# Designs tried in a protein design chat: miniprotein binders against a7ua95r516to809. Part 112

Target 1, 294 residues: a7ua95r516to809
Amino acid sequence: ASLSLLSISDLVPDLQFIFFWMSNAIEILYFIQQKSPAYMQTIELMDDKAGSKESLLSATISANEEAMTILEEVIMYTFQQCVYYITKTLYVVLPGLLDCNPFGTEPSSEQCRRAAGVCVCAVCVMPEAVRRVVSVFQTTSDLLQQYQVHSEIQSQMFAYLFFFTNVSLFNQLIDKGPARGWFQRSRVLQIQASVKILLDWAKGAGHNHLAQKFFAKFCSTVTILASPPQQLSQMSWKALCAEHPSLKPVQLHRILTQYQLMAELGPLPIWQPSSEDEAYIYRTVDLLESFENH
Short names: E, the ipSAE of ESMFold2; O, the ipSAE of OpenDDE; V2, 0.75 times the mean of E and O plus 0.25 times the DockQ between their complexes.

## First folded at step 7 (miniprotein)

Design j47 (at its last look DockQ between E and O 0.06; V2 from the best seeds 0.00; counts 0 for: pae O 4.0 > 1.5, copied fold)
Fold by OpenDDE base, look of step 7:
Structure j47 (fold): chain B 294 residues (1-294), chain A 90 residues (1-90)
Amino acid sequence: as target 1 above (294 residues)
Amino acid sequence: SDEAERMAEDARRMIEEAQRLAEQGNHEEAIRLLLEAAEIAARSGDPYLIAKVALTAIVIALQTGDEDVIRRAEEILRRAKELMRELLEE
């Protein structure tokens, strides 16, 4: 499959340009925010030549507000462009994560950019499909650090990227999983291992809290599906709701129904939704996650 | 390119000179120089220089009591915005 068309590497020059602008605009905005009050106070303390001081102060305030507006627009625009390009690359590589067998010894065919020789870094030893996903995040992280982008903006960017990744993976798993055999125990265990590698990377990169928060739905789904039938069949609907609060009732119900079909289990009365949840399990509109909820 | 780097260096020098002029109280000449520096910075392709021009114009506007200088600083900011957008769309 033409997985080769848009790599994160191909976008690096464009991203470098955008990150440069974003970082500098943030720096300037911060400078203005910190210094403007002191300058205005200095003007206020100047000897009032009749009527000129108020006019000057007003003009200075207006100029400052305009400058801040311009910088905010630049920051917003550059942020959106970064997210746009990065999410395009994620869109291409994320499906490979669900089909990945991380237990296979496929040699990484791509040379690590960090080493002139055989690199044994954590990224290079990853399965190819996982490495491609991690490479997008790592490249993003490296660029953010290279251009010294403000930490808050870095956190916002990773929050969105993890959100996007979770929504994409969750929706694909729920929608296509049964047909593609991703609900089979062996495949689920592969997915679980692949996601663990990604989460371990996020932890190592200092994004553990964000990763745990934004991957909660996908991780919960995978955890349920990876559970042995003997264990899961002992858990009530209420217990599963309590253990997996990130899942909506309709989502949990779908997962359990598909699990039951896959495992050839008869009807399990203990998985019957409560009377309170019974109306919600039919809300199919809430089944898939929206990309707009961030 | 060598030409782009020369233009970037020229813009940097112009910004520094504008700062010195402003410190000397010659805000009118400082703002005039920054208008020229903005265009040179844009042609160099260095967005940081455009941003630095804008920042310097803001600082001058905040330090001066001259309405004409302030208006010209606002013009530089608007122009800087346009130039920054153009560079981002390229």
Scores: ipSAE 0.024, ipTM 0.466, lowest interface PAE 4.0, mean pLDDT 85
Fold by ESMFold2, look of step 7:
Structure j47 (fold): chain B 294 residues (1-294), chain A 90 residues (1-90)
Amino acid sequence: as target 1 above (294 residues)
Amino acid sequence: SDEAERMAEDARRMIEEAQRLAEQGNHEEAIRLLLEAAEIAARSGDPYLIAKVALTAIVIALQTGDEDVIRRAEEILRRAKELMRELLEE
């Protein structure tokens, strides 16, 4: 109940306010950028008889630089405020993706579990937890379009939101997964299906490239965990690194360790890290991702 | 002309005072003074003064919690953008 009060719909008025002023700041910046050269050219063509032409040009350049600096700060401030409101909502709703069952309670849910792609197409429905996350992305997209925010700013917004989503899901899975039972194979398959729904939304919304780039770490994690033991046991450390370049050595090592525990596998010689990676598999400072290094 | 130069200097001083008032938290007085400065800046024909009016209105709107001040900032911004388009298209 408490979590439902922080829905994206409750934040729409605040977001509308911020998007309105951000959009206007961008418009003023555009006017200055597109019209300033013409104005400076008229100054340059002036009669220099009085000797004030250089002084006027210098003052105009200084005023232009001051205005540009302030407008860029305003745009950054409003962008950060939008991100603040949106990520507060995402932080609350994202954990539910790790606990939900996109396959439902039907007797045929086992077939959906085994064939996530088929499950999404045939028998899967959008669970409440996934719908809450999609709603945040969709509402953000709708507001950006409503206020005609420049496409580059829209791309930067979704790049950050996907980055935040990836960091939040990855960190929670790695940190809380053992205690929450999220490494159980049936749970991993459910998580994989839920993420597929998000990726499908991103593709349909025109953000496929951004989603592929910024979800890569979490997607690689669930792909490894969802792999059948027979298939994964045949992949060497080097092969896994090559297939999943988004994972740091310490992260891949932790994922394989959790896989071994859940699949009741002993140590596998082919999963021994390469000599160059052995220096990195115990760097616990690199295990969890930072929200600040976008 | 000479009148336009005098108007530009007056507008510049008023905009700077509105910015100081906003920094002090006096958003009601800042927006009132900015509205006066906007009219004088328009008569000056200086596109940078009109842009400064628009910028100052945006800053005030983002700082204040007063709905009346926000509404007036929006009106100033709308007028400033109209004037900028007219001046630069001429």
Scores: ipSAE 0.495, ipTM 0.821, lowest interface PAE 1.4, mean pLDDT 81
ESMFold2 (binder alone), look of step 7: mean pLDDT 83; pTM 0.790

Design j49 (at its last look DockQ between E and O 0.79; V2 from the best seeds 0.63)
Fold by OpenDDE base, look of step 7:
Structure j49 (fold): chain B 294 residues (1-294), chain A 86 residues (1-86)
Amino acid sequence: as target 1 above (294 residues)
Amino acid sequence: SDEAERMAEDARRMIKEAQELAEQGNHEEAIRLLLEAAEIAARSGDPYLIAKVALTAIVIALRTGDEDVIRRAEEILRRAKELMRS
């Protein structure tokens, strides 16, 4: 119940708090890394009063190691908290993307209506379900920039968020797609158009490579399902495996089986898995993607 | 100098005590002690002590629910950053 009302705007204060401390921790890291060599050299150049230099050096090394440990813990903690809040919001809005009809006329965002009457900006012309997803990513980007978070951490954040989004969308499509009618050609074309809008945003935001990499499985699935029966029925198992290397054999087999049922196609010998893949198509444990080990 | 070494030792002790207080949940006393330690750490000339003061303030800010402690942690952080740039 409470999750359905959660917007990214509601989390902005919490995210601002975390990003503030994360950014400052990263700044301290760079300070230590920059000053450490010069400070160590200063100690090394000190007159060796018997035993004092070695003790000071040892104490300084120990203090540095301790500081680095605390720093790593702080960065990891703040990063995990950010991911937790953002993914919680994504979890709420992502299902709407699969049900979205991007070809319909949906009203512009209320914020842009108040400012300019009719805003024709790229975000305002987006379908509401797509706009909600984009808003999560845009808000994240804006906050990362506002607090001047290091570019590497920004890239890691977006890599994880795109990974999470891909896993979530892929698993929902594979698991619930047949029952929800998402495998119907008209619905698939809507999903494809919605995802394209998201990918176009990611490209405009400078995250094109990450988006292409981490959305590969979902995009491959949608591409196969969007293919006309006349075209797809002419493609062999081996050709489909080669064209969609992000899909495991069990995943491809599931997609093709559901496509066959939806399109009312008889058994297609050309889609028969190779003898090498035949053992893998029954590994149902590998069907859904894991959120673990990213 | 002998004075800088003494200041460094005092700062290390104060930071350790502040960490122990923070671990015990006494964030208010920990942050007060850290504010004093920041000035001593700066005078010692040891950049690691200044960084350790700032990091300890961040840890306290992330663990506390007290807005006054958070504000004081921000002040320590600001002061530490000023000293890091000097």
Scores: ipSAE 0.618, ipTM 0.877, lowest interface PAE 0.8, mean pLDDT 89
Fold by ESMFold2, look of step 7:
Structure j49 (fold): chain B 294 residues (1-294), chain A 86 residues (1-86)
Amino acid sequence: as target 1 above (294 residues)
Amino acid sequence: SDEAERMAEDARRMIKEAQELAEQGNHEEAIRLLLEAAEIAARSGDPYLIAKVALTAIVIALRTGDEDVIRRAEEILRRAKELMRS
């Protein structure tokens, strides 16, 4: 399968087609909603024989319900088609976020070099892997605006795309992380910096609240892994659960296990699961997230 | 009026038939019948029938693989939206 075939640019014509029809379906939905009060008012003002006025009201309500049912189905179908195309592209480009170095081997400026161990500096050029992910989000945003898709639908679209991104990154980190060396301290810091660039895009695009909500699990994972050993070793299981409520017990346990290996720490008594949680840390069926839990 | 009511009933029947043809996969016949129904719906002046024509055009365009049917559906939709705004 060709990587260029799966790029967002290759899918723009298909997305333009779907957004065109989705936008028009939304417009017709609002037209029907706008016209219903005026038409119902004219029927209610009619002075007619008993029962004829009620019959007209009933027929109008029934016709309105039929049209709204069809419109909702069309909007749902077109939304799902857009999500299908966009997430196929995201699935291909997201793994690069876990492998890239946003600091580079030779920073473009002294500010970038000085910030490499802590944060992404303001003068760094965006890494290619991050640029590919941002390109998917930005192209989606541009198309939604171009076709004047209602803001509620745009919000739902990005809610799903952020959910998908979170699931994809989390699952790959947990599943492939040991083999790929992604739990090494330097790699975790690189991952954290790359995700920060993506979160900054979301904030600038007006989607900060959605990103905060739907990236929570992956961000919690990276935050724990990036924590200095002196600080993390002082945090109990109960405190970690409270600070990171998005993580299931099996997930938190796996993350702490990988942290112990990376930091060369033995088992810590303070990280023993609570009695309530101990039954759940071995539920491997709950380890990876489902793409259907949106 | 009685004539507008009769045109509305005829348009409803034809739109339903176009929808049934589209469900059968007969998108070319569906769009032809829909075009005829659209003219009757426009003359009836019923805004819900005009909207239903637009809905049916959208459904046909999304289900068909035929570029000519899609083009006809786009034209029907554009005309219906113009009437809806008036």
Scores: ipSAE 0.537, ipTM 0.852, lowest interface PAE 1.2, mean pLDDT 82
ESMFold2 (binder alone), look of step 7: mean pLDDT 81; pTM 0.771

Design j50 (at its last look DockQ between E and O 0.92; V2 from the best seeds 0.68)
Fold by ESMFold2, look of step 7:
Structure j50 (fold): chain B 294 residues (1-294), chain A 86 residues (1-86)
Amino acid sequence: as target 1 above (294 residues)
Amino acid sequence: SDEALEMAEDALRMIEEAQRLAEQGNHEEAIRLLLEAAEIAARSGDPYLIAKVALTAIVIALQTGDEDVIRRAEEILRRAKELMRS
C-alpha cells in the first residue's frame, strides 16, 4: 500500500514484536560470550578419557561459534526489519520539514489551545512537520529503552536513522529545491531553524554525537545557503571544499550555483573549481546520495 | 560427569531435530520437540544447553506466523532466561 498511509503509531505492535526478539537474542549472545571462557576451562580440567576431552573441546568450540553466528544473523535480520518499518514512516514525514515555517502559527498549535484552553506543552510550541519527525525518533527511542536493547545496537539504529534522514532531506533539497522555492533566503533560514529543533531533540535524547556526524552533508548545505554573501564570497572553492568535506564537487557546485541565483551575484572567479575538481562537477551520477550507503 | 554429558547430548540431538523441523516449515512439531528438550536442559543444569534452547526458540518465533507457536516459544525463552540469570 501507499507509504503516505503509514504512521509510526500504526507500526508499534510490529516493532514491539521485533524488538522483543532482538533484545532477547542480544542477551543470549552476551550470555554465551560471558560464560564461554569458564565453560571451556571446565572441559580443559577434565580427565582425558581416551581422547574424549580433546573431542569434546573441539566440538564445543565449533558449536559455540555456530551459536554466536546464528545469533549475530538474527540480530542483523531483526535490526534490518526495524529499520525497514521505521524508515518507511520517516520517508513520509521528512518532506514536510523542508516546507514548514517554525516561526509561524501552526494548525496543531491552534487545535492544542482549543482542546486544553491555555496550552503550554512541547507539542504546541513545535511545528507540526518537525513534531511528526520527532515522534518517529521518540517512539523508536522509547521502544529501545522499553526492551532494554543494548546501547551499542541503539547507537547503530540511530546512526542509520540519521543517515537515512540526511540522505532524504539532501536529495529532496537538491532535486526539488528550485521548483519549491527552498533556496530563497527566507526559506533557507526557516529550514535551518526547523533542523535546529530536530538537532536539539537529538542532543536532549543523548544522540548529539551521532546527529552531528550523520547530518553533516545536509547541515553543510544549509550552512552554505544561509551564509551572508559578504562572508561566503570571501571563500575560495578550495576553502569551501576544506570547510565542507562531506560535499562532493558536483554537490558543492550545484549549491553555489543556486546561491548565486538567489543572492543575485554575478560569476565569481574565486568559486571556480580547482583543476583537480573540474571534471568532477559534471558527474551527475554523484549529485544525489544513495540510501544504500552509510 | 558422564551422566551430565549424556543428558546434554540427548537434549542437543532433540534441539538439532527441532531446528531441522523448523527449517522445513514444521513449526508446530519443532516447538513441541523443543519444549521436551528444554525440560532435559533444565534438569542438566548445563548453561550452554539452556542458551541453545533459548536461541532455537527465538529462531522458531521469528520464522512462524502461528500465534500459538509464538506463545510457546515465549514461554520456553522466559524459563530459559530465568535459569540463565540464577
Scores: ipSAE 0.657, ipTM 0.905, lowest interface PAE 1.0, mean pLDDT 83
Fold by OpenDDE base, look of step 7:
Structure j50 (fold): chain B 294 residues (1-294), chain A 86 residues (1-86)
Amino acid sequence: as target 1 above (294 residues)
Amino acid sequence: SDEALEMAEDALRMIEEAQRLAEQGNHEEAIRLLLEAAEIAARSGDPYLIAKVALTAIVIALQTGDEDVIRRAEEILRRAKELMRS
């Protein structure tokens, strides 16, 4: 099936299967971890019949360690499968977010119209491109809750998904932005508004801290690009570095260079990198973010 | 009791054999044997055996493409979880 036709709804049955087994594996792991100490103590209190106690204790320890190892492997496997399917869906819908005009009149979702007429819920009033992204996250959240997945695993899942989203959006913006016109002020303001809707959703879903942390680089980029030329031209390199610590020197330099070209600004000495950063601004290998660093 | 120990040993052997069968791709025989082991584990009341039964059910379910085997694994898992909560 072409990646272009893959929706999160199509993956729900597969995800339900994986989440079911993941949740149960986690529950069993916690059960073993909680019961093992008491069980070991029970064995330790048994009468030592000719060294049988030590042998039984050793065998029990080994068997528990093996069981925990297998459970951890199952949890990791199922977690990775979930991430794989969800990120494939995100990969398809995320480019639409950069092209989205949230200020336009887009029709409300057909699904809400069929069930209750004109739904005015926060999701239904979202632009379609934003709603598609939010739908992936919401479906993930709903499934995690449905199967009562442990909160730590939920947090790890969203951390990775936000990380992936940030890397994807940032890399697309930096690499394709100039050619696609995404560095134009009007387009940047659209992107900023779209991202704000996503962040507001994340806040409402209880993931505000994670969203702020993992979207920092993309948000910083958008904030710089959305700044009026009159304001941004008054900010020094050092001030921009300090205000946007999530950006590497090479990334900031690229953003400012493209901004300068787009805004038809002459050379701005105030944006000249410091002597300390001058060696780093040419490290093009550090320009794009890696998916492997998480 | 010696009888309870014997039951636990038998259940453990059966679980290990079920795991071996699953690794060999014989999921149908693995799940059948696991069901028998689950009954013995339930009678023993050993929480460790019950957890091993549940774990093995999960492993089989994730390895098999057979819907009937998956359903049986779910049933074993459900029963094991009920025992774990008791």
Scores: ipSAE 0.532, ipTM 0.846, lowest interface PAE 1.0, mean pLDDT 89
ESMFold2 (binder alone), look of step 7: mean pLDDT 82; pTM 0.790

Design j51 (at its last look DockQ between E and O 0.55; V2 from the best seeds 0.50)
Fold by ESMFold2, look of step 7:
Structure j51 (fold): chain B 294 residues (1-294), chain A 86 residues (1-86)
Amino acid sequence: as target 1 above (294 residues)
Amino acid sequence: SDEAERMAEDAREMIEEARRLAEQGNHEEAIRLLLEAAEIAARSGDPYLIAKVALTAIVIALQTGDEDVIRRAEEILRRAKELMRS
């Protein structure tokens, strides 16, 4: 299936298969950890027969290292496979966040949002484009919990998913924003509201720290674009760099250029880059972010 | 015992070969050899060898598209878990 047709619901059986084998590997790890002292105790109680005891101890240590190597392989492979399936789905659904209007005027939607305070299912109160992204994250979270995946692995999974989401949204906004009209203030406010719903999900799911860390670049971009001209025009280049450290000079310069165009402003002397940054604002190779895993 | 040392060495060699076969894409041959290694590991009484067999079965199951190989890997895993509980 193509990226445009991929759905997280279609991938649940594949993810369940992967998590089933991962959970069995974790169970074997616990077995190794519990049995190791008992087996080593048995070997130490044996009489030494021409070095046989020392040979058995050496072989046991080597076998433990080999088992741990295989376990690491299983964990790495299953993590990579999950990331592969989930990010293919995210890639398809993320652009919709840039086009949606979360301020729809529907009484049923407002009643559903208020009732969510007495209902644990917040997905039913979201705009469709946001629901699609949240559904991917929620399904992932549910499967990780169902299969009792270690909290550190869960954190690494969501760190990568948030990183991927940030890169995808940022690159689309920078690359396609001028042609799609996404830099218009009304559109930016809609995008800001949609992202806030996603951040609220992350907070409620216990991933607030990761979301704050890995969405910083996209959120900074939207914050700048959403700023009223009276406020933004009073902020120097240096102040903007200090308030938005996640943005590279070329990225900040591009965002300010698009802001000037949409707000019908001419060049502003206060936005002149510092001498330190001036060489970097022309490095177009640094404009878009890489999806490469760090 | 001296027989346990011999069994452990035999099983380790078979597990390594099964892993090489799986990396080459020969999953049917890998799982057949692993089943033989599993029986030797069970007789050795070495919990690390039993665990290594089980983990190797998991690796093969995750990398193969062959449903018969997956079923055989599940059986090896199931047997290994029974031994770990005894």
Scores: ipSAE 0.482, ipTM 0.840, lowest interface PAE 1.4, mean pLDDT 80
Fold by OpenDDE base, look of step 7:
Structure j51 (fold): chain B 294 residues (1-294), chain A 86 residues (1-86)
Amino acid sequence: as target 1 above (294 residues)
Amino acid sequence: SDEAERMAEDAREMIEEARRLAEQGNHEEAIRLLLEAAEIAARSGDPYLIAKVALTAIVIALQTGDEDVIRRAEEILRRAKELMRS
């Protein structure tokens, strides 16, 4: 119940707090890393008053190691908190993306309407369900930039968010798709168009490579399902495996089986798994993607 | 100088005590002590002590629920960063 009302805007104050401290922790970490060698060298060049230099050096090394450890913990903690809040928001808005009809006329965002009446910016012309997802990513991007978070951490953040989004969308499509009618060609084309808008945003935001990498499974699934029956029925199992290497054999087999049912196709010998893959198509544990170990 | 070394040691002890106080949940006293330590650390000229002050301010800010303590931690952090750039 409470999750359905959660917007990214409601989390902005909490995220601002976390991003502020994360950014500063990273800045201090880099400062210590840059200054440490020069400082140690300065101690090494000091006149060796019997035993004082070694003790000072040892104490400095120990203090540096402790500080670095604490900073790493702070950065990791703040990063995890950011991911937690952002993914919680994504969890709420992502299902709407699968039900979205991007070919319909939806009203522009309320914020742009207040400012200009009719805004024709790329975000304002997006379907509401797509705009909500994009808003999460855009808000994240804006906050990362506002607090001047190091580019590596920004890349890691978006990598994880795209990973999470792909896993969530893929698992929902595979698990609930048949029952929700998302495997119907008309619905698949809507999903494909919605995902394209998201990918175009990611490209415009400078995250094209990450988006292409981490959305590969979902995009492959949508591409297969969007293929006309006349075209897909001419593609062999081996050809489909080669064209969609991001899909496990069990995943491809499930997609093709559901496609066959939806399109009312008889058994297609050309889609029969190879003898090598035949053992793997029954590994149902590998069907859904895991959120773990990213 | 002997005076700078003494100041550095005093600042180190104060920072460590501030950390202990924060771990005990006494964030108000921790941040007060850290403010004093920051001034001594700045005068010592030791960049590591300044960094340690900043780090301790971050830790206190993340542990406390008190807005006034957070604000004071931000001020310490800002001052520490200014000194790091000098």
Scores: ipSAE 0.477, ipTM 0.823, lowest interface PAE 1.1, mean pLDDT 89
ESMFold2 (binder alone), look of step 7: mean pLDDT 80; pTM 0.768

Design j53 (at its last look DockQ between E and O 0.57; V2 from the best seeds 0.53)
Fold by OpenDDE base, look of step 7:
Structure j53 (fold): chain B 294 residues (1-294), chain A 86 residues (1-86)
Amino acid sequence: as target 1 above (294 residues)
Amino acid sequence: SDEAERMAEDARRMIEEAQRLAEQGNHEEAIRLLLEAAEIAARSGDPYLIAKVALTAIVIALQTGDEDVIRRAEEILRRAKELLRS
């Protein structure tokens, strides 16, 4: 119940707090890493009053190691908190993306209407369901930039968010797709168009490579399902495996089986798994993607 | 100088005590002590002590729910960063 009302805008104050401290922790860590060698060298060049130099050096090394450890813990903690809040928001808005009809006329965002009447910016012309997803990513991007978070951490953040989005969308499509009618060609084309808008945004935001990498499974699934029956029925199992290497044999087999049912196709010998893959198509544990170990 | 070494030692002890106070949940006293330590650390010119002050401010800010303590931690952090850039 409470999750359905959660917007990214409601989380902005909490995220601002976390990003502020994360950015500062990274800056201090970077400073220590850069200055530590020069400082230690300065101590090494000091006149050796019997035993004082070694003790000072040892104490400095120990203090540096402790500080580095604590800073790393702070960075990790704040990063995890950011991911937690952002993914919680994504969890709420992502299902709407699968039900979205991007070919319909939806009204522009309320914020842009107030400012200019009719805004024709790329975000304002997006379907509402797509705009909500993009808003999460855009807000994240804006906050990362506002607090000047190190570029590596920004890349890691987006990598994880795209990973999470792909896993969520893929699992929902595979698990609920048949029952929700998302495997119907008309619905698949809507999903494909919605995902394209998201990918175009990611490209414009400078995250094209990450988006292509982490959305590969979902995009492959949508591409197969969007293929005309006349075209897909001419593709062998081996050809489909080669064209969609991001899909496990069990996943491809499930997609093709559901496609066959939806399109009312008889058994297609050309889609029969190879003898090598035949053992793997029954590994149902590998069907859905895991959120773990990213 | 002997005076700078004494100041550095005093600052170190004060920072350690501020950390202990923060761990005990006494964030108000911790941040007050840290402010004093920050001034001594600044005068010592030791960048590691200044960095440790900044780190301690970050830790206190993340542990406390008190807005005044957070604001004071931000001030300490800002000053520490200015000193580290000089």
Scores: ipSAE 0.431, ipTM 0.805, lowest interface PAE 1.1, mean pLDDT 89
Fold by ESMFold2, look of step 7:
Structure j53 (fold): chain B 294 residues (1-294), chain A 86 residues (1-86)
Amino acid sequence: as target 1 above (294 residues)
Amino acid sequence: SDEAERMAEDARRMIEEAQRLAEQGNHEEAIRLLLEAAEIAARSGDPYLIAKVALTAIVIALQTGDEDVIRRAEEILRRAKELLRS
């Protein structure tokens, strides 16, 4: 039960430790690169007796190669450790996004001032479930900036965190959605609004492209489920596949089956898979996403 | 130059032994030996040896839970950074 009570703030000391050593390893690389040309030229220009210059050059080359190996090892290890801690926290807080109502609370002036300055609107109050997820992303971003972690590593980290978020939300929706009533259109609109808050955070943090890429499957699902029945019933299977390429045939079929049931559009299937896709709509092994294969 | 070659060989050997000790879990002995290697690397003026010492200290600090070993790894790192900046 301790994991259900953990917040990202409880992990900050561990993350600070890891980022401290990661950033120092990167700084050592920077110093090597600045000194390397001058030092190698000094060795090559040495007027020394036979054997000593060649031995020193060989040892220097070996030391550089071994240092680069250690550096790669440190970066890989620290990246994996950070992702491990952050995703453990994220796993606990993500399911709450599917049950929250971003429109159900009156805004407080203090909450609006903290989140959006002096702006006051019904949507500016952030639900607690959304705030918990945003806090994980924001704390991660703040630590990466504090320790001046290279922008490529920052991008790779958020790419994985958005991938993890997408898989977690999609799998929860597909797996638990029928029992929880999450396929009802009013609930889908609430889910859509909550996810928009996350997407707005990602845009403001400079990660819009990554969020658009890695949230695509979950966002496509919610977009389909939020569609008015008159609009969706006029779209062919082929058109839906083209508009939502992130969804596998079995996933699209499941989503449309649940949509038709909840919209009470009759027992006969409205959307007929192409003959090409017919072989794949019952592949239940492809229904849920893996955390390891993206 | 013969002296420089011997110094570089000595530092490299000591760093490799420190790495072996760390892999065996003997982080206290690893960091002690690495501190000695750090002195030799500093005298050599070889930035690659100084960097290898610093990176090895970072690896040891990440592997251990011993606060005294971590403190000594930080000391080695600080000295190495001063040398590499100069």
Scores: ipSAE 0.609, ipTM 0.885, lowest interface PAE 1.0, mean pLDDT 83
ESMFold2 (binder alone), look of step 7: mean pLDDT 83; pTM 0.802

